# Miniprotein binders against b1l550, part 62

Target 1, 279 residues: b1l550
Amino acid sequence: MRLPEELLERARDIHSEAPSHRIKLDRVGSFGLKVPVEFKGFLLLAEADVWVSLPEGRRGVDLSRQVEAIYELSNPPKDPFSLCREAAISLLEKLNYADSSGVSIRFDAPLQDGESLKYYGVEISSIASDEIINKIRVEILGMTACPCTAELIRAYKSSEIAATHTQRSLGILEVSTKAEHPDPDKLASIIERAMSSPLRTYTKRPDEGGLVIRSLSNARLAEDVVREMIHLFLEEFGHLPEDTHILAAVRSMESVHMHDIYAERSFSLDEIRKEISSH
Below, E stands for the ipSAE of ESMFold2; O stands for the ipSAE of OpenDDE; V2 stands for 0.75 times the mean of E and O plus 0.25 times the DockQ between their complexes.

## First folded at step 7 (miniprotein)

Design qh5 (at its last look DockQ between E and O 0.96; V2 from the best seeds 0.72)
Fold by ESMFold2, look of step 7:
Structure qh5 (fold): chain B 279 residues (1-279), chain A 82 residues (1-82)
Amino acid sequence: as target 1 above (279 residues)
Amino acid sequence: DPVREAWKYYLEAIKLILEALRLLRKGDVEEAAEEYEEALEKLEEALEIAKEAGNEELIKRIKLLIELVEKLIEKLEKKLKG
């Protein structure tokens, strides 16, 4: 049942009133929206969050305008990066009382793996105010092999036994910058190259053996994985603005323990360069 | 690097769009319109550079932002007539 539109002339606009308690809110929005995106030739179902700031003098946000802003831009589907930035702009236009807006879009990105595909996690964000801040977080699984156990086993026999425990490790790169979002495939590649070996969708036994041998020959501590991720990131993305902020992390799901280990480093480009050049 | 240069103009256009929105909140409609037009000029420069570089992905993204700015200008022009 649709109510008569003329009622809008008689009803109070509750959202535009002043609140009883004049307190600014940082994020008021709609979370968990389903939107289609086009990524690398694939049509994917993504999850989006949208929000705006709410000034102390305004009682509520026009929540329907938030959904309208991103919905209008998502049909027909487009790349998630354009959708993210354009929706952040549209939010400020449609909700003109806000001084900032934000959009986050999450999806599983396909990655070529031989004749098949594998997937890694992507979350992008754009925060708009007097400028736009673009953020991307990439998470991809790889394989790590423990160098401590490998060395103990080598020493035990004083032979060339190559054995240690291996496990899945989740690598994380998060980048916040005033420049364009980094290419998520390049971030995923950096993470995989920092690991002992990539994970494959499937392998035949000779290829599986090769994968295990590769991981053992590249045994790495979680700490070393993080350091390698940083090194590789600087080679690929050292051109980004100096105030670009990065988080590099790994969570290792240790196969011989009931718990995970975690290593992390956050830095800006200018900070890490000074640190490296001082050694 | 042409791709980086095109992105520079693209991001400058976004800053101009955001400034236009700030001006509109203050009621400075004429100045906001000028900022939108300057944003289109930056995007046209970005588009030319992206085309010379043959970067089809960036071309598509620039065209999408041009479309958004043209829509914003249309909405502003409707307000001026009303």
Scores: ipSAE 0.782, ipTM 0.935, lowest interface PAE 1.0, mean pLDDT 90
Fold by OpenDDE base, look of step 7:
Structure qh5 (fold): chain B 279 residues (1-279), chain A 82 residues (1-82)
Amino acid sequence: as target 1 above (279 residues)
Amino acid sequence: DPVREAWKYYLEAIKLILEALRLLRKGDVEEAAEEYEEALEKLEEALEIAKEAGNEELIKRIKLLIELVEKLIEKLEKKLKG
């Protein structure tokens, strides 16, 4: 039932009223929207968050316009990078009282693994104001083997390949830049290469054995993984602006402990370059 | 790298669009229109470079932004006539 137009004319615009407290809000929006995106030839249903700033003199945001902005741009489905940037711009246009906007899109990205698929988690964001900041977060699981236990067993049995405990580890790369979004597949590859071995969705017996042997021969601490991620990142993405911010992290789901091991480094490209050059 | 150059133009265009929106918030409609036009010029340059480089994905992304800017200009023009 649509309310009669006459009643709408009599109703106060609550959103445009002065708030009880004149305080600017940084983010007001709709979280947990579902939007279709095209990614690497796949049509995916992604989760999306959209928001704008709210000036101190306005009580509320026109949330319906926010939803409209992203869905208008989602038909036909497009790549999530363009969708984020365009939606951020559209939000500022539609909500002219906002001086900043943001869009975040999350989904599981397919990654080819032989004849099967594996996946990594990705969150793509754009934040617009006087400038645009593009952010991407990639999370992918790999396998780590413990070098400490391996050394203990080696010392005990004098074997060339020492047994050790292995576990799944989550690698994380988060990049915030004024440049284009880094390629998420490349980020995922960096994380996998930094670990003892990648995970496989499908393995034949020879492949499985090889994967484990590789892991054992490439035993790494969580700290080693993070450092390797940073190293590989600099090789691939060192061309990004110096003010680009990076978070490199690993969460190791240790198989011998009830808890996880976590390691991280947050840095700008400028900072890390200075650090490396000082050695 | 031609691809990197195209991205520079693309990002410059975005900056110009954002500036136009800022100007519109201030009521500077004429100046905003100029910024939109300049943004389109940058995108056209980016598109040319991307075509020469044969980067299909970048071409697609640039075209999408061109379409968006054109729509924004159209909306602005309608506001000026109304």
Scores: ipSAE 0.503, ipTM 0.826, lowest interface PAE 1.0, mean pLDDT 91
ESMFold2 (binder alone), look of step 7: mean pLDDT 83; pTM 0.786

Design qh6 (at its last look DockQ between E and O 0.10; V2 from the best seeds 0.00; counts 0 for: pae E 14.2 > 1.5, placed apart)
Fold by OpenDDE base, look of step 7:
Structure qh6 (fold): chain B 279 residues (1-279), chain A 82 residues (1-82)
Amino acid sequence: as target 1 above (279 residues)
Amino acid sequence: DPVREAWKYFLEAIKLILEAMKLLYKGDVEEAAEEYEEALEKLEEALEIAKEAGNEELIKRIKLLIELVEKLIEKLEKKLKG
């Protein structure tokens, strides 16, 4: 049954009505959409969120137009960076009452690990208003070895390599910039290099032993990992605009404790440069 | 082999020390103290065996660990009385 055009017009009228309370909303949209993207030669089904701001004088958002905006741009599938940026802009054009829009795309990014694949989590976002802000969040697991236990054992064992407990740690880099999205593979690499050792999907026994030995030889606190991530980030991405904002964080899933250890630093490039120069 | 036996007790003591440290992080100070005391007993046993075996290096290591554990127990006792 095609709903009569008249009923559709009346339904549209509800969204345009004045709300009971004249309050602006920052984000109104559809969350958990599935959109195809092309990433590094892989076709991936990503999760997407799309939203716009809603002015105080409008009751509701035209959600159908939001969904159309992203799907129109998703065929044929394209890279998620372009999709985010273009969709954010398109949303503002299609929904002229909005002063801001945003798109977020989330997926597991494949990463080559020898002859196998591992993955890292990525969320790519763009927010459009008078300016476009691009955001990327990368999460990847690594391994950390505890230096405290290592030192304890070293004191009692004349071994160069002290046994210590190891745990999985989640490293996080989040970058918000007016420039183009930073390369997520590079961000993932920074996180892995900041850890005691990377994780491997496939290990032969000798390789596994080597990975553990490497971890033990490079024992790091969660705090050490965060500082190392920041250091490596500055080396690779120091060319980004000064107002670029970064969150570097680690969540260590401690094997010895029932709780996780968490460390983070939030900063702008300008702020951190001033901090480092002062020492 | 008395040396092997001494090492066995030594390793058991280390395991207990690690467990005690875990307990401390959980806030279980009393249980941690018990584990340290048990570790100390194991170390004392290891020391006696190592002395009988004449292993000077092992004796030295065990004594160092005993000293450490004793200090840890003292610190915990102060926390429990405070």
Scores: ipSAE 0.006, ipTM 0.175, lowest interface PAE 12.6, mean pLDDT 85
Fold by ESMFold2, look of step 7:
Structure qh6 (fold): chain B 279 residues (1-279), chain A 82 residues (1-82)
Amino acid sequence: as target 1 above (279 residues)
Amino acid sequence: DPVREAWKYFLEAIKLILEAMKLLYKGDVEEAAEEYEEALEKLEEALEIAKEAGNEELIKRIKLLIELVEKLIEKLEKKLKG
């Protein structure tokens, strides 16, 4: 029973036919593909999505060509940024009925953490049409310390060593630009520097105490972390095109609340410069 | 000593804030907000006394804590409204 239905589906899946309803589709493709990449000397297994636009006059996408486009370029493994851009261009070449294509690649990037490694999240995209738009999203965990609690404990105990509630916070920077993708390590560094302290993979008590003390001496509200991310981003990446779009955000898991605190700001470089220069 | 008196109200405010944090942990958000409001009143009393004593360092410290508590109250009020 299942075999007859499969044959009927295959017989009806003719890509070049006109559809019964002539409606354009924005994204048609394969999502969740596993692809190998080489990033800064590490061989990683990344997850990729590939898609193209589908015009109103075409019934289906040539799915096997989409998958071929990225797999041909992923063997041997190469830099994920090159893979992303080259695959997006290849999709548009191979599927000439589409007016746009896109590729997303997600992986955990290794980062040296003393004698060990830690990882942070990276997702890159390239969207090709009459131009190419490159997007990168970086997510990394850090620690935040409440300045209100730190001041209370400092004043109450009259001590330099104050216990405060600290929480793990997820920092997010997302950049959309016509320039090449920003270096994800630099974005991760900006996020960590904006936080009260970085998270470490492994510590003994002396190292752990140093992280807590740093957190207390650099206590920040989630709102202030976002402001600091923006400040640091502008110092390092202010040279990007003026229409570059950025999202800076923090999700903080407050230890004294049963819910997350979230702060974000989206802006273009043009917008934020005008905002800052008005003060 | 006015400085010691301002410190007394400051410590009372700290105790109220710590109780508010315990209430938040138990999910009593409305009661926690009331405790923070009472703490703010104690801090404003401490600030008045510190100003009359002319202690600039103490004034700055009390003002910083007032600002932080006000922001926390504002966050709680938004949570209660949503």
Scores: ipSAE 0.000, ipTM 0.237, lowest interface PAE 14.2, mean pLDDT 78
ESMFold2 (binder alone), look of step 7: mean pLDDT 83; pTM 0.785

Design qh7 (at its last look DockQ between E and O 0.01; V2 from the best seeds 0.00; counts 0 for: pae E 22.6 > 1.5, SAP 71.975 > 70, placed apart)
Fold by ESMFold2, look of step 7:
Formats: C-alpha cells, sequence, structure tokens
Structure qh7 (fold): chain B 279 residues (1-279), chain A 82 residues (1-82)
C-alpha cells in the first residue's frame, strides 16, 4: 500500500502553488497547541507554537505537517527542551522548502515551597537554520522592600512602618545562546536571590512580621535587583559562549502607584565582562 | 482536573495516530483506518471535556487535530472504495 503522503496525491496541492504576490514570509505556523511535557518528574500541559519560513514562490505551508511533527515527538511525553530542539530540526527536515524553523514551548514550572508548590513561568524556543539558537525566558514573582523605608526603620527602630512599602515584583531573565538551554530552576533561583525576599504560597509562622523585617535587611530598588541578577548570573553561567545574549529585568507592582516601575539591561557575556573590568 | 482528563484522551489519540502511520508504512490500510477512527473518537471525548472546562485554546487545538484526522480518514476511504 502507498504511504500516507501518496494518499493525498490526487488532491490539488494548494500549498505548493505559486502565490499571486511573491513575498517571503518569516513565520507561518500553528500557534497555541497543547502539548504534554515531562519536566523534572512532573507531567505538565504546555502551550507550543511551531513555524517555518515560507519562500516567495510558495503559496502556503503544510500546516498539518507542522502539527504532525510536534505531536509525533511528544508521544510519550518527554523533556520540553529536547522536544523543542528536536521539533525545530524535524520541521526543517520535513518542510524542505523552508530555510528556517522555530518552536516555542511555554509552561508553568513547579518549585517546592515548604510543604506546598509554587510556580514560575518558563518559555523556551529553538530556532533552526544553518545553526540552532536556543532561548529561554523565566519569570518569577518575589518581594521588594524600599531602601527609603529601611532607612526610616533604622531611624525609628520600628518594624511597623516598613510593612506599608513592600510590594510584589516580577523578575525576568531571558537567555539566548548556541549552547543548550540553561536550567530554568537555576535562573529562577538567581531571580529570587536578587530580590528582598521570595514570595510564599503559605506560611505557618504565627508572625508574618519577621518576613517583612528580613526583607528590609535586604532592601533593594528595582534597579539594584537587576544589577544583582546580572552579578549572580555571571557567577553561575559565566562559562557560556561569549556571544550569549541576556536580558535581565524587573517590573515592580507598586501598591501606592497606578503604574508599575520597570528596569532592564540586555548584554552579551563579552560586553558585560569588558564593562565590569573597566570600572 | 478536567484539563488533565482532556489531555489523557488527547494523548491516547496521539498514540493511535502514530500506530496508524506505522500500519500505513507496512501497507495495512484497513487497519490504519480503524486506528484513525478510534483516534477520532478519543479526540471527540477530549473536545467534550475541554468544552465543559471552558478552555478555548485547548478546544481550538483539538479541533485542528480532528480536522487532520478526518481528512486522512476521507483519503483512506476513497482509496479503499476506488
Amino acid sequence: as target 1 above (279 residues)
Amino acid sequence: DPVREAWKYFLEAIKLILEALRLLLKGDVEEAAEEYEEALEKLEEALEIAKEAGNEELIKRIKLLIELVEKLIEKLEKKLKG
């Protein structure tokens, strides 16, 4: 019997026709696919985007083949990083008219938080062409405390005033590299350690005031959190290729303001080393 | 968790689709069609649960795979009859 590809041969292949306007498209694909992944012993429901480039002479992409490619590789569920890289390579091989392909996978990663779990956001991607570029973005909430409030408490020797100036802050690390994706738990740890204190899902302590006091001993502006994230990143991941690109950012959700405060810095590893060495 | 339940049926469908592809490679067209039909049933079960949960993104993705499987079944039925 003929292969499945042959079963479709009698139908007109609309996708292989020339378009009326010969314009290359950078990303044509299926977005928002639900895919199971296995991450550090957890079975998670991830959301995936898959795409390829489309040359100027081809009317459409074989969208069914794109969906087929990622689902073939997701059975049984496996590590999302391997799935991401393998699917990107498979897309480029299966859709031979494309000169690049990409896969993005998004999921909430669990972290142990005492006797319970908390979650942080992860988005990974792999872009395949004549090389493979791996990107990972990690987002996790923490707590920041204003240094002005810490100075006030020092002056008054009281913890009660400080509680009104702590807020939730979202820390972001994004890494783009030719190496394998960095471990998201390590990136999340860097972000949490850069903040005044981590957030907890539940505390069993009778006095939450102690958490606030510990936060004040580590008070930081959003700008300082970004600088600390970079410092800690270099300690953990300074061995990555020199052309590795990083974005470090914080969005502080100020309880007193109608708007958020945002700070960011992007850099390559060789850039930041030169900058630090010159100071 | 209704999302995990819908995903269970979705995963079963994926396994059946992959088996159908293996059968087609070996020339077992009738058996492959049977596996595709069973996969479609599992996808419809996943779709019903996803609709009850109100998960519109999952609904959209299940519907895309249903469309794929339906096209493959139609192609196989045409070849079996012709």
Scores: ipSAE 0.000, ipTM 0.104, lowest interface PAE 22.6, mean pLDDT 78
Fold by OpenDDE base, look of step 7:
Structure qh7 (fold): chain B 279 residues (1-279), chain A 82 residues (1-82)
Amino acid sequence: as target 1 above (279 residues)
Amino acid sequence: DPVREAWKYFLEAIKLILEALRLLLKGDVEEAAEEYEEALEKLEEALEIAKEAGNEELIKRIKLLIELVEKLIEKLEKKLKG
């Protein structure tokens, strides 16, 4: 049954009606869309969120137009960075009542690990208004070795290498900038280098032993990891605009405790530069 | 199983010792001392159980750890009095 065109026209009227309460909404859209993207030569199915602002005088958003906007740009599949930016702009053009739009794309990014692949989590976003803000969040697991246990064992046994407990730790870097999205592989590398050791998908026995020894030799607190992440970030990305905002964080899945240890620092490049220069 | 129970107390003591060390790194000397004292109590319990079970290896390990913790407490007490 084709709904009569007249009924479709009347249905269009609901979104344009005045709301019961004249309140602007910041984000209205579709979450959990699946879109194909090309990333580093891989075709990936990513999860996408699309949204626009809704003015106080409009009851609802045309959600169909939002979905169309991103899918039109997804064929053929392209890099997620361009897709985010272009879709955010397209949303503003298609939905002229919106003063802001946003797109977020999430997927597991493949990363070469010797002859195998590992992955890290990535979320790429763009928010369009009078300006475009690009955001990227990278999450990757590493390994940390506890320095406290190492010192205890060292005190007990005069061994050069003290055994300590190790745990998986999730490192997080989130960057918001008016510049182009930072390279997620570089961000992932910074996180891994800040850990006691990286995780490996496949280890031969000698490699596993080496990884553990490396971890023990580079014991770090969660706090140490965050500080190291910030340091390495500044070395690699210190050229970004001063108003660039960064979140550096670590969640350590403690093996000795039933709870996780969490550490973070949020800062702008301008703020952190002033802080470091004051010491 | 008394041996299993002794190990349980032993492991609990180790956790407390690790927590104490963490506190020391943060400069919380008083709280660290409390954790060491609690660890010592757990080790003493573990020792009694291990003795009853006749596990010589576990007894030896527990005794060594007790000596270590006692030395640590002594060092902390000297720091707190000085």
Scores: ipSAE 0.000, ipTM 0.181, lowest interface PAE 14.3, mean pLDDT 84
ESMFold2 (binder alone), look of step 7: mean pLDDT 82; pTM 0.770

Design qh8 (at its last look DockQ between E and O 0.33; V2 from the best seeds 0.00; counts 0 for: pae E 12.5 > 1.5, SAP 70.732 > 70)
Fold by ESMFold2, look of step 7:
Structure qh8 (fold): chain B 279 residues (1-279), chain A 82 residues (1-82)
Amino acid sequence: as target 1 above (279 residues)
Amino acid sequence: DPVREAWKYFLEAIKLILEALYLLRKGDVEEAAEEYEEALEKLEEALEIAKEAGNEELIKRIKLLIELVEKLIEKLEKKLKG
């Protein structure tokens, strides 16, 4: 059964009414949408969030138009950065009552690991208003060895110590900038180089020993890994706008005790340069 | 196997040292000292077994680790005082 066109017209207009409480909302939208993307020759199923701001005088958002906007742009599949930016712009144009829009896209990015692939987490966002702000977060697992643990292994060279007392670490690099999104592979590379050794998704007997030895040769505290990530980031991306904001963090999972250690630093490029120049 | 038994105590000592480092980072200095002292006990047990087995290489390595742990305890005791 179909409803009369007049009744449907009246029902649709509820969203344009004034709300009972005139309070602006920052993010109203649809979260957890599945969208196809093409990244570095791979066809991936990504997860997307879409939203717009809602002014104090408007009761609701046309959610179906938001969903349609991103799906129209995702067919055929294209690179996630273009999709993210174009969808954010399209949302702001189509929902002209909003003063800002945003799109987030999350996917697991493939990374060559010898003869196989491993994956690292990527989340990108584009927030459109009178300007566009691009955000990218990269998370990648690696292996670290505490300097104290490395000295213990040096005193008694044994694969049992190395295999038991090396630890997995999650490295995090998050960048918010007015420039284009930094290349996620470069961010992942910065994190891996700051750590003792990259984590492998597949290990043969020879590779297992090699991974442990490389990890021990570059032992670092979680705090030192964060400092190295910042140093390497500044070398690669110090040219970004001065108001670019970065978060660098490491979560180390102690294999012996299962207690996590966490270190982080947030900064703008302007802030960190002033800090470094004062030393 | 005496060598494997000595290794068992050696690994227990390493676990205690890692726990002490974690406790120290959280500011639990007195508790960290307890863990370091227990690590020395495990290393002394490993050393005794290694000596009975006549494993000269293992003896040398355990003694080096004892020296390392003693240095860690010394730094911790200084922090407790001051």
Scores: ipSAE 0.000, ipTM 0.273, lowest interface PAE 12.5, mean pLDDT 77
Fold by OpenDDE base, look of step 7:
Structure qh8 (fold): chain B 279 residues (1-279), chain A 82 residues (1-82)
Amino acid sequence: as target 1 above (279 residues)
Amino acid sequence: DPVREAWKYFLEAIKLILEALYLLRKGDVEEAAEEYEEALEKLEEALEIAKEAGNEELIKRIKLLIELVEKLIEKLEKKLKG
């Protein structure tokens, strides 16, 4: 039963009505869409969020137009960076009452690990208004060895290589910039290099032993990992605009405790440069 | 198996020592001291069981760890009094 055109027109009019309370909303949209993207030669099904701002005088957003905007740009599949940026712009064009828009795309990024693949989590976002801000968040697991226990065991056994407990740690880098999205593989590499050792999907026993020995030889606190991440980030991405904002964080899933250890630093490139120069 | 039981207490003691070290990092000195004391109790239990089992290697390890924990407590006490 096709609803009469008149009823459809009336239903469309509800979104344009004045709201009961004249309050602007920052984000209204569809979350958890599935969109195909091409990343490093892989075709991936990513999760996407799309939103726009809603002015105080409008009751609702045209959600159908939002969904259409991203899917039009997703065929054929393209890189998630371009998709994110283009969709954000398209949303503003299609929804002329919005003063801002945003797109976020999330997926597990494949990373070569010898003859196998490992992965890291990535979220790519673009926010469009009078300017375009690009955001990328990378999360990758690594291994940390505790230096405190190492010292204890060293004192006990007088061994050069002290056994210590190891745990998985989640490293996080989030970058917001007016420049292009930073390379997520480079961000993932920074996180891995900042930890005691990377994780491997497939290891032969000798390789596994080597990985553990390397971890023990490079024992780091969660705090050490965060500082190292920042240091390595500045070396690789110090050329980004000064107003670029960074979050560096580590969540250590402690093997000896019931709780996790968490450390973070949020900063702009301008702020951190001033801090380092003051020492 | 008494040997397995001794190891259980030994490992529990190690866990408590690690917890104490963590607490010290946070500045929770009093709680850390309590964890060390509990660790000593576990080690003493482990030692008794290990002696009954006649496991000389385990006895030696436990005794060494007891000595270490006692030294840690002494250091902590000196820090608290100083």
Scores: ipSAE 0.000, ipTM 0.227, lowest interface PAE 11.6, mean pLDDT 85
ESMFold2 (binder alone), look of step 7: mean pLDDT 83; pTM 0.779

Design qh9 (at its last look DockQ between E and O 0.96; V2 from the best seeds 0.77)
Fold by OpenDDE base, look of step 7:
Structure qh9 (fold): chain B 279 residues (1-279), chain A 82 residues (1-82)
Amino acid sequence: as target 1 above (279 residues)
Amino acid sequence: DPVREAWKYFLEAIKLILEALKLLRKGDVEEAAEEYEEALEKLEEALEIAKEAGNEELIKRIKLMIELVEKLIEKLEKKLKG
């Protein structure tokens, strides 16, 4: 039922009123929208968050305009990077009282695994103000083998290849930059290469055996994985601006413990370069 | 690297667009229009470089941004005539 236009003329615009407390808000928006995106030839349904800043003199945000902004740009479906940037800009245009905007898009990204598919989690964001900040977070599971247990078993049984416990580990890379979004497939690859071995969706017996042997031969602590991720990241993405911020982390779902092991490092490219050069 | 150069122009264009929007918030419509035009020029340069590099994905991304800026300009023009 559409309300008569005459009634709308009499109604106060609540959103434009002065608030009871004149306080600026950093983020006001709609979270958990579903938007189609095109990624690597796949049409995916992604979850999206959209927001803008709210000045101290305005009571509320026109939320309908926010939703309109992203959906107008989502038809036809496009890559999530463009969608984030364009929607962030469109939000600032449509909501002229806002001095900043942001868009975040989350989905499971398909990754080729032989003749099958595996996946990694990705969150792509753009935040616009005087400048644009592009953010990407990639999460992918790998396998780690414990070097400590391997050493204990080696000492006990004098075996060349020592048995050890293995577990799934979640690797995380989060990058915030004023440059282009880093390639999420490359980030996922860095994480996988930093693990003892990748996970496989489908394995034949010889392949499975090889995967396990590889993991045992490349036993790594969670700490080792994080350091390796950072090293590989610098090799691939060292060309990014010096103010680019990175979070590298691993959550190991330990198979012999009830708890997880977690390790992380947060840094800027400038900071980490200085650290490495000092050694 | 031509691809990196194209991205440089592309990101510069985005900064100009954001500046235009800032100017519009201040009521500086004429100056905003100039910034949009400059942004388009930067995007066109980025597009040419990307074409020379044969990077299809970047070409698509730049074209989408061009389309957006053109729409923003059209909206601005309508506001000025109305």
Scores: ipSAE 0.655, ipTM 0.897, lowest interface PAE 0.8, mean pLDDT 91
Fold by ESMFold2, look of step 7:
Structure qh9 (fold): chain B 279 residues (1-279), chain A 82 residues (1-82)
Amino acid sequence: as target 1 above (279 residues)
Amino acid sequence: DPVREAWKYFLEAIKLILEALKLLRKGDVEEAAEEYEEALEKLEEALEIAKEAGNEELIKRIKLMIELVEKLIEKLEKKLKG
């Protein structure tokens, strides 16, 4: 049922009124929208959040215009980076009382794994105000092997048993920059190379043995996985602006423990360069 | 690096677009239109560099931003002529 358009002339515009409490809000938005995106040849259904700032003198946000901003740009489907940036700009245009806007787009990115596929988690964000800040977070599972247990077993049965516990570990890289979004496949590759071994969708017995042997040859503490991620990130992305902020982390689902191990480091590029240069 | 140079112009164009939106909030419609036109100039520069580098994905992304800015200009032109 559609109501007559003439009623718009008679009704109070609730959103444009002043609120009872004149307090600015940082993020007022529509979260959990489903939008199609094209990512490296795949058509995916992503989840998106859109928001704007709300000044202290305005009671509400035009929520339909928020949703319109991203859905108008999602047909036909396009890459999520363009959708994110363009929607952030469109939000400020459509909701001209806001001084900032933001868009986040989340999806599982497919990645070739031999004859099969695997995936990793991606969240892309753009936040617009006087300039645009681009953020990307990637999460990918890898395999880690404990060096402490490996050393104990070596000492017990020198060179006759090469063994330790292995487990899945979730590696995380998050980058916030005024430059373009880093390529998520490159970030995922950095995480995997920092691990003891990548995970495969499936393996046959000879390939499985090789994967385990690789992990034992690259036994690493969670702390050292994070350090290696940082080293590899600086080699690939050291050209980004000095105020670029990075979080590198690993959550290891330890096979012999009732609990997880977690390690992380956050830093700006200028901070980490000074730290490395002092050693 | 030509790809980084193209991104430099692309990001500068975005700053001009955001400045245009700030001008519109102040009611400076003609000045905002000038900023949009300058943004298009930066995007065309980025596009030429991306074409010379043969970077098809960047070319596509720049063209999408050009389409957005052209639509924004059309909306402003309608407002100025009204």
Scores: ipSAE 0.745, ipTM 0.927, lowest interface PAE 1.2, mean pLDDT 89
ESMFold2 (binder alone), look of step 7: mean pLDDT 83; pTM 0.780

